# Ledger of designs, part 182: VHH binders against q9y6x5

Target 1, 379 residues: q9y6x5
Amino acid sequence: LPPKLLLVSFDGFRADYLKNYEFPHLQNFIKEGVLVEHVKNVFITKTFPNHYSIVTGLYEESHGIVANSMYDAVTKKHFSDSNDKDPFWWNEAVPIWVTNQLQENRSSAAAMWPGTDVPIHDTISSYFMNYNSSVSFEERLNNITMWLNNSNPPVTFATLYWEEPDASGHKYGPEDKENMSRVLKKIDDLIGDLVQRLKMLGLWENLNVIITSDHGMTQCSQDRLINLDSCIDHSYYTLIDLSPVAAILPKINRTEVYNKLKNCSPHMNVYLKEDIPNRFYYQHNDRIQPIILVADEGWTIVLNESSQKLGDHGYDNSLPSMHPFLAAHGPAFHKGYKHSTINIVDIYPMMCHILGLKPHPNNGTFGHTKCLLVDQWCI

## First folded at step 7 (VHH)

Design z33 (framework vhh_8dlx_2)
Fold by ESMFold2-Fast, scan of step 7:
Structure z33 (fold): chain B 379 residues (1-379), chain A 125 residues (1-125)
Amino acid sequence: as target 1 above (379 residues)
Amino acid sequence: EVQLVESGGGVVQPGRSLRLSCAASGFTFDDYAMHWVRQAPGKGLEWIGNIYHSGSTFYNPSLKSLVTISRDDSTNTLYLQMNSLRAEDTAIYYCARHKTYYKYGDWETKYFDLWGKGTLVTVSS
């Protein structure tokens, strides 16, 4: 019986939510499993980049999904919501479902995890759903559990993605306790439904389940706007990405654009590509633009207009507000163990170990996750 | 059938006022924020301002004393009121929509995914 793993993401689930709200179903899950209190994600702290880092174990400069909006200077291609299915954008790395399918005649299943509806290195997830936000959590769960039980070759790796609490975090902001309490209680109920479904189908005792997220959320305000139009005219540059990390492609001399931007706001750092801090691991890729603007936590970069966002993410990955958590349960994991911090790139080599797969070269460190696993010593 | 149609342009004398309209059809108008953008001959696009469904308005600071944007969601119509017109206001005026929507849990904004064909305003004596 080969080992099986279900990887679940609740988008934008800030680690501190666990301390400020009640999660009875998640706490029952953790009681007989493990909790990592903080996961240090990759920069920039956005959905596409971090979801791809979880399944490749690579920094964004290495896997090539460097933002949710990108421009490739070599090929002159634009990445946007309308062309996210072009394999060109995803082919700089090999995600775990591709590795799983190419080793030992195994199948993968996916309910809307970013990249799973794209053929990457000529390999698409064996079973998948095209992204559609209107599809319920229940329908995603029904498909995943059906594929886990009724597939040949067997599904050994499955993913399930859910948009909340990110959508509500943007709409209400993480400090809106009334609205966030309602949203987070619904998520906890979905976790309860997940566990109940797996128990009903006889999967629970033999399935490894990881519940995690890609990033957190911070409070924004109409009082914390950086108006880029007050700094530089649109005729000087092409805007590739806006907030909270702006990607600037100069139409004139790069140094002239940099000089117009460098003193624009005390709440924004302006970097020439080669001057981006090494700790971000956000420099060595053709999709990273010649000038990057990084807003301070809670500040929004705008083009002479207001922002309707009351919460946002994408900020410096050293900020605790940007960190998700990781909880896991199953035969590979200890019971009742709490761990402080891992890096998001460490999840990939841990998952490869659980599945018996040989990982592709990656930026994760298996030693960081050893204490979570029953077949390893915590030294 | 999804379209924006501007109207109200023409030749006007300096110092006069003009109101432009933009009629929306084929989509749920009140789900979108609406923009006015202009392009003078031989120049790039200049953003004038926008209006959200809430009625909140934001303007280009260089133009805010001269223009007012409003909307009527019951008739699916966007308006631009211009006062004290000058020769430099001669341009093709476009309305455009934008929306914020959720994809993969992220807040995505599609700026100007639908434009009108424009209406010409000529300020000349």
Scores: ipSAE 0.038, ipTM 0.366, lowest interface PAE 4.5, mean pLDDT 90

Design z34 (framework vhh_8dlx_2)
Fold by ESMFold2-Fast, scan of step 7:
Structure z34 (fold): chain B 379 residues (1-379), chain A 125 residues (1-125)
Amino acid sequence: as target 1 above (379 residues)
Amino acid sequence: EVQLVESGGGVVQPGRSLRLSCAASGFTFDDYAMHWVRQAPGKGLEWIGNIYYSGSTFYNPSLKSLVTISRDDSTNTLYLQMNSLRAEDTAIYYCARHKTYYYRGSWETKYFDLWGKGTLVTVSS
């Protein structure tokens, strides 16, 4: 029988939370598994881009999900919550569940991971749930475990997505110890429920489980705002994405728009597309707009000062506040091993190795994750 | 009927204070954040500030020393208190609602999905 893998994401789980709060269930999981303390995500440090990078092993410029809001000038299509299921947006890469279904007689299952409710290259996850934030973690877990136990061909790759602690991180900010303590304790309890459910169903000993996240969270303030309206009139551009990375489509000459923006605030960088730093790997895609604004950590770009976020993400991926962690347990993983850092694109080739799949060309480096795996030699 | 109705506008002398009201009906007022926005003659819309369900207020920094926004959820009413009025404060004042919702790790906002008809404030001797 082929190996099985469950990939779990808790959206917005900043790596530093592990040091500042108690996670008894997660620590028990780690004691008999592995921990990667920091995962360096892709730029921009947003949910859709990073979730798709995890399952494709590609930078955003290569997989095409370059933001949570994006625009294609040729087709005049906009990516939004009302148009996120159009395969057009997802077809620039092949996610692992598609490869899993096509290379062998295997099934995939998904509880709301971004892209799993979309037919990508004419292939949709064998079992999936349409996105609905009202569906409890327990219901998502019940469906995933049912599919892992009761499918033919067998489900060998399963995903589970949960919106916390990101939703609360935005609402309260990561420095709100009282509210974040409550939220993070609830997440730890959900991890306990997950482990217990897998044990009760006889899945625990033979299933590889990865618990990770897409990004971290940083504290914002109403005293750290960049008002775009103070520097440029709306008649000069179309706004594709706002904060903390603004995507600007000029309605007039690009150089004129750039000149109006470049001195707007000392707390943001303004880039022509070709001048975006190479280290971001955020340049070679038609969905990346001609001008990009990048706010400094903790600064929010606004129109007329209308921001309610007390926490945010999307900032420079070199910032530790933007980094999640990765924990894993199962037959493929060492027990009690701690690793410092991997790149988020490295997760994909590692998962392909665990599942015995041939990876599509990708930006990950298998060598970065080999020390986590029992069948590999560490340096 | 789902609506917002502003009141309290009129002619005021420079240096005086004025309080505007916005009456909400037809929806659950305490589920929404509320905004004040103004439009001076021949100019675009200028955001004044907002108040969230929790009572937390956020202001245009250019105006925050001059205005206070409050709400009374028991009467479904939004208020804008304006102090030290100047001729440049002459505008039509609108209240508007917004709702934030969470979608797949994205904090989305439907800004200004319902507006009042506006109330005119003229600052003149």
Scores: ipSAE 0.120, ipTM 0.516, lowest interface PAE 3.8, mean pLDDT 90

Design z35 (framework vhh_8dlx_2)
Fold by ESMFold2-Fast, scan of step 7:
Structure z35 (fold): chain B 379 residues (1-379), chain A 125 residues (1-125)
Amino acid sequence: as target 1 above (379 residues)
Amino acid sequence: EVQLVESGGGVVQPGRSLRLSCAASGFTFDDYAMHWVRQAPGKGLEWIGNIYWSGSTFYNPSLKSLVTISRDDSTNTLYLQMNSLRAEDTAIYYCARHKTYYYRGSWETKYFDLWGKGTLVTVSS
């Protein structure tokens, strides 16, 4: 029987939530599986970029999804969160479900993972759901498990995406212990439902399951705002993305715009594209704008207005508050093993190994995840 | 049916206080953040501040010491309290709502999707 993998993402699940709240169902999952305590994500620490990095093993400058709002200077196209399904944006990489379908003549299934409702290199996930936030976790899980059990060619790779705890993290902030406790308990109950459903359908013993996230969350405040309108007039630039990483497209001379922004706030860094720190791996793509602004943790860039968010992400990927975790269970994984840290780009070559796929060139290092796997030498 | 109606404007003397009201109808008022915006004669729009559904308030730093925004969700009414009025406060005052929504890891805002017709405040003599 071919190996099978279900990849589950709970958007915005900060790693240290595991230490500050009780997760009885997730702890039972981990007891018979593996836990990576911190996953170092890619910059910028946003949903679309990091979800695509998980399934391609590439930095954002290489896979082309460099933000949730983008502008391509060569083609003059705009991308925004409002349902842009143009394959142009996704075609700079080959995600694992495309490789799965083309290399092994197998099927893939998807419940709303970013990119899975888009034909990429003329290949769309064999089974998929168009994004709709109103669709319950249970309905997403029912479709995934039906497809895992009743498909020819067999579904060997499946993905499941859920918006929490990110939506509540933005609304309440991660330091609101009462509201976050309620939200995180509900997520733990959904993990319990997932495990029980897989057991009832006879899938649990033979299925590899990864539970992870794309980023964390940090506390924001009305006392930590950077008003961009205090620095520069709207007539001088087009704003491509705002906060906490602002993408600036100058309408006049780039140097003039840079000089107006450079000394605007002690709580943000202003970079010309070629001066963006190498450690971010956020420079070599036409969708990265001529000037970027990077706010300090917990600071929000605004335009003559207050911030609607009490929590946010997108900040420097070295910050522990931006890190998710990874937990996994199944025949490929050791039982009761804890690992400190991996890079988010390392997940892709690990998943390719589990599925028996040849990975496309990528920025991950298979050696970083070897200790998680039973068929690798690490005791 | 969906509307915002400002009231309480008029002619006031410098140094006095004034309270403006904005009555909301035709929508679930307590689901929305509400804004006050003004426009002085011959000038652009100036944002005064907002109040979220939670009661949290945020103000234009230039105006913070002079104004207070509050809401009464039981009567679907937004208020702007102004103290120590100056000639420079002469303007048409608008209430407006904004809608926030969540989409795949992003909070999006559609600002000022519904406006009142405004109420004129003249600070004179």
Scores: ipSAE 0.155, ipTM 0.544, lowest interface PAE 3.2, mean pLDDT 90

Design z36 (framework vhh_8dlx_2)
Fold by ESMFold2-Fast, scan of step 7:
Structure z36 (fold): chain B 379 residues (1-379), chain A 125 residues (1-125)
Amino acid sequence: as target 1 above (379 residues)
Amino acid sequence: EVQLVESGGGVVQPGRSLRLSCAASGFTFDDYAMHWVRQAPGKGLEWIGNIYESGSTFYNPSLKSLVTISRDDSTNTLYLQMNSLRAEDTAIYYCARHKTYYYRGSWETKYFDLWGKGTLVTVSS
């Protein structure tokens, strides 16, 4: 039987939550598996970009999902929640479920991971659920486990996405200990349900399970706002994305727009596309706009308004508050091993190794994840 | 179908107060943040302020202490109270909506996708 892998994402699960709250079910999972304490994600530290980086091993400029809101200057297309199913946006990379289905004639299954409800290079996940936030974790888990046990050709790669703790992190902010404690306890209970379900169905001993996230969360405040309308009139530009990374498409001369923005706030960096720091790997794609504004941690860019967000993400990927963790259990993984950090792009070549797939060219380094794996030499 | 209708404009003497109303219909008003924007003759749009679903308000600092925005969700009505009116407050006043919502790891905002037709305020002796 071929090796099997279930990849689970809890959106917005900041790494240091593990140190500040109790997770009895997750801790039991880690005790007999591995923990990576910090995963350095890709810039910008947002949901769609980082979820696609996990399954492609590519920086955003290479896979083409450069934000949750995008504009493509060549084709004049807009990407938003109403247009997220157009394959055009996803076709600059080959995600692991496509490779899994094409290389080995195996099946993939998906419960709402970004991109899995889209035909990418004419290939859609063999089994999938269209995105619907009203569908419970239990229903997503029931479908995934049913497909793992009852598929031909066999499901060898499965994904499961859950919106929390991101939704509550935005609503309450990560420093609201009372509300975050309640939310994180519920997530730990869901992890307990996951493990129990896999054990009851006879899947637990032979299934590799990765639990991870796409980004963290930082505290925002009404005292930390950057009012863009104080800098520049709406008639000079089209706003593609707002906060905390604003994507500006000039309607007039680019240099004139840049000069109106460059000294607007001490809490925001303004970059012409060619001046974006190389360390971000956020420059070489037509969907990256001519001017990018990057707010300092905890600052929110607004248009003559207050902000509804008490927490946010999208900030500099060097910030520990933006980092998720990775925990894993299964026959491919050591037991009781703790690792300090990996890059989020390293997850893809590790998963390809576990599944016996040839990875597409990618930005990950397999050597960074070797110590997690039983079949690899760690020194 | 879906509409915003401003009312309460007219001619008013300098130093007086005026309250504008904006009646919303065809949508769930209490799901939306609401804005007031004005345009003086021959000038661009000037943002006045907004009020969120929670009742929290944010104002243009240049209009500090001169305006108050409020809402009555039971009647689907937005209000702008203006005090100490001066000739430079002569403008067409518009109400507009926006909505914030959560979608798969993102708090999204649909900015000003619906505007009223405007109501003219003339401040003159």
Scores: ipSAE 0.183, ipTM 0.585, lowest interface PAE 3.1, mean pLDDT 91

Design z37 (framework vhh_8dlx_2)
Fold by ESMFold2-Fast, scan of step 7:
Structure z37 (fold): chain B 379 residues (1-379), chain A 125 residues (1-125)
Amino acid sequence: as target 1 above (379 residues)
Amino acid sequence: EVQLVESGGGVVQPGRSLRLSCAASGFTFDDYAMHWVRQAPGKGLEWIGNIYHEGSTFYNPSLKSLVTISRDDSTNTLYLQMNSLRAEDTAIYYCARHKTYYYRGSWETKYFDLWGKGTLVTVSS
């Protein structure tokens, strides 16, 4: 029988939540599986970019989903919440579900993972749900488990996406212990439901399950605002993305716009595209704008207004507050093993190995994850 | 039923002060940030400022010394206090609401999804 993998994402699940709150169901999952305490995500630390990096093993400059709001200078197309299903945006990489369907006579299934409701290189996930935030976790789980048990060719790769704790993290901020405790307890209960459903259906012992996230969350405040309108007039530029990484398209000379911005705030770094730090791997793509502004942790860039966000992400990927975790259980994984850190791009080649797929060229390093796997030796 | 209604406009002498009100109905007022915008005869819209539920205010720098925005959530009312009025302040004054919403890992803001009909302020001797 071919190996099977279910990849689950809880959006915005900061790694340190595991130490600050009780997760009895998740801890039982980890006790008989593996835990990676920190996953170093890609820059920028946003949902669409990092979800696509997990399934492609590529930095954002390579897979082309460089932000949640984008502009492509060559084609003059805009990417937003009203225009996210155009294959143009997703076609710079091949995600694992496409590889799974094309290399092997196997099916993929998806409950709302970013990109799975889009035909990428003319290939869409064999089974999928169009994005709808109103659909419950239970309905997503019911569809995924039905497809895992009742498909021909067999579903060997399945994904499940859930918007929490990100939505509540933005609304309340990660320092709101009372509200975050309630939200995180509910997530732990959903993990318990997931495990119970898989056991009831006879899937648990033979299915590899990865539970991870795309990024963390940091506390924001009305006392930590950068008013871009105090730096530069709107007539000089087009704003492509605002906070905490602002993407600036100059309407006049680029150097003139840069000079107006470069010393505007001590809590913001201003980069010409070619001067973006190499460690970000955020430079070589037409969708990365000529000037990028990067706010310091917990600072919000605004346009002559307040921010209602009490939590945010998108910041420097070296910040521990931006890091998610990874937990996994199944026949491919050791039991009771803890690992300190991997890169988010390392998940893709590991998943390809588990599924017996040949990975497309990628930025991950298989050696970083081999200690998690029973069929591998650590050095 | 869902509406914003401005009041308090009229003819005022230069150098005087005036307070405008905006009454909100049909929605939960304290879930929204509120804006004031004006339009002088034959000119485009000019943003004056806004106020968030928690009371934070932001102003057009050109107008900051002349105006104060406040709100009373118990009466669902937004206010604009204007001081040292000049002939150039002659305009129709609008209130507008602003909302935030969540979309797939992003907290988005939609400005000006509901407007009042406006109230005319004429500054003349």
Scores: ipSAE 0.136, ipTM 0.544, lowest interface PAE 3.5, mean pLDDT 90

Design z38 (framework vhh_8dlx_2)
Fold by ESMFold2-Fast, scan of step 7:
Structure z38 (fold): chain B 379 residues (1-379), chain A 125 residues (1-125)
Amino acid sequence: as target 1 above (379 residues)
Amino acid sequence: EVQLVESGGGVVQPGRSLRLSCAASGFTFDDYAMHWVRQAPGKGLEWIGNIYHYGSTFYNPSLKSLVTISRDDSTNTLYLQMNSLRAEDTAIYYCARHKTYYYRGSWETKYFDLWGKGTLVTVSS
């Protein structure tokens, strides 16, 4: 039988939550597996971009999902929550489930991972659930385990997405220890349920399981707002994305818009597209707008209004608060091994290796994840 | 059904004050932030200000000294108090709602998904 992999994401699971809260079920998972303490995600540190980077091994400028809200000047198309199923947005890369299905005798299964309900290069996940936030973790898990056990050709790659702790991180902020403690305990219980279900169904010993996340979370405040309307009138630009990375499409000369914005706030960096720092790998795509504003950690860009968010993400990917972790267990992984840091783009070539797939060209480095794997020499 | 209805407009003399009302029906009013927006003859839309469900207000800086926005959640009513009216305040005044919501790892705001039909204010001697 070919190797099998289940990739699980808990949205917005900041790496240092592992040090500040108790996770008995996750710790039992790690004890017989591996832990990467920090995963350096891609910029911008948002859900859709980073989920797509995990499964393609590409920076956002290369895979084309450059934000949760996007505009393409050539086609005049907008990407948003009401228009996220157009294959146009997803077709600049080949995600791992597509590669998995195009190689001989393999199926993929998906419970709500971003992009899995979209036909990408005319290929949709063999088994999938349309996004619906009302569907419980238990129902998502039941479908995934059913498909892992009862598919022909066999499901060799499966994904499972859960919205917490991101939703609560935004609502309460990561410094609300009372509310976050409740949320994180519930997540740990869900991890316990996952492991128990896999054991009961006879899947646990032969399945590779990765538990990871797309980004972290930082504390925001009504005292840390950048009012964009104080610096520039709406008649000068079209706003494509707002906070904490604003995407500005000028209606007048780009230099005039830039000059109105560049000294707007000491807590925000303003970049012409060609001046965006190379370390972000956020420049070479038509969906990246001519002017990008990057707020400092914990600052929220607003349009003459307050913010409802007590926590947010999207900030500089060098910030530890933006980093998730990666834990893994299964026949491909060492037992009881801790690793300090990998890049989020390194996950894709590692998963391709585990599944015996030939990866598409990508920005990951297989050498960075070799020490996690039993069939590799770690030097 | 689901609607916003503005009232309180009409002809008013320069220098006087006027209070506009917006009656909400068919939805849970206290879940939404509310906006006032106006359109003067032959001009584009001008945002006046907003009020969140917890009472915080934000105003267009050019109008801040001239207007006050308030709400009464017990009657599902939004108010705009305007003082020292000038001919340049002649416009159709609209109320609109927005909601901050969570969607797929994003905490987003949906602006102006429901509008009233407007109420005309004419400032004339």
Scores: ipSAE 0.182, ipTM 0.591, lowest interface PAE 3.1, mean pLDDT 90

Design z39 (framework vhh_8dlx_2)
Fold by ESMFold2-Fast, scan of step 7:
Structure z39 (fold): chain B 379 residues (1-379), chain A 125 residues (1-125)
Amino acid sequence: as target 1 above (379 residues)
Amino acid sequence: EVQLVESGGGVVQPGRSLRLSCAASGFTFDDYAMHWVRQAPGKGLEWIGNIYHSGSKFYNPSLKSLVTISRDDSTNTLYLQMNSLRAEDTAIYYCARHKTYYYRGSWETKYFDLWGKGTLVTVSS
């Protein structure tokens, strides 16, 4: 029987939530599996970019999903909630479900992971759900488990995406212990439901399960706002993305726009595209705008208004608050092993190894994850 | 029909007060923050202020002492109260909406995706 893998993402699950809240179901999962305490995500630390990095093993400049809102200067296309299913945006990389379907003639299944409802290189996930936030975790899980048990060719790679704790992290902020406690307890209950469902259906013993996230969350405040309209008039530029990384497309000379922005706030860095720090791997793509503004942790860039967000992400990927975790269980993984840190791009080559797939060229390093795997030596 | 309709403009004497209204129809008004924006003859757009469903308000600092924005969500109506009107307040006044919402793990903001046609305010002696 071919190896099987279920990849689960709880959006915005900051790594240190594991230390500050109780997760009995997740801790039982970890006890018989592995835990990576911190996953260093890619810059910018946003949902679409990092979810695509997990499944491609590539930096954002390489896979082309460089933000949740994008403009392509060559084709003059805009990426938005009304244009996110255009394959153009996703075709700069080959995600693992496409590789899974093409190399081994296996099926893939998806419950709302970003990109899975898009034909990428003329290949769409064999089974998928169109994005709809109103669909419950239970319905997503029921579809995934149905497809894992009742498919030909067999489903060997499945993904499941859930919007929490990101939505509540934005609404309440990660420091709201009362509200976050309720949200995180519900997530732990969903993890318990997941494990129970897999056991009842006879899937648990032969299925590799990875539970991870795309980023963390940091506390924001009405006292930490950067008003971009105080820096520059909107007539000088087109705004492609706002906060906490603003993407600026100049309507006048780039140097003049840069000069208006560079000293406007002590709480943001202003970069010409060629001056973006190399460590971000966020430079070599036409969808990265000529000027990028990077707010300091917890600061929100606004247009002469307040922010209703009490939590946010997108900040510097060196910040621990931006880091998720990774937990895994299954025949490929050691039991009771704890690892400190991996890069989010390392998940892809590890998953390819588990599934017996040849990875496309990628930015991950298999050596970083080999200590998690029973068939590998980590020395 | 999805629309915003401004009313209450006209000719007004300097120093007087005027209240503008913006009636919203065809959409869930409570989901949107509402803005007032004006355009003086031969000039660009000037943002006046906004109001969220929560009642939170933000004003252009240059105009804060002269205007009050309010909303009545039961009647889907946005208001702009202007006091101590000056000749330089002569402009077409527009209402516009914006929405911040959660979409696929992202908080998105649609700024000014719907505008009214405007109402002219002329301040003259």
Scores: ipSAE 0.158, ipTM 0.545, lowest interface PAE 3.5, mean pLDDT 91

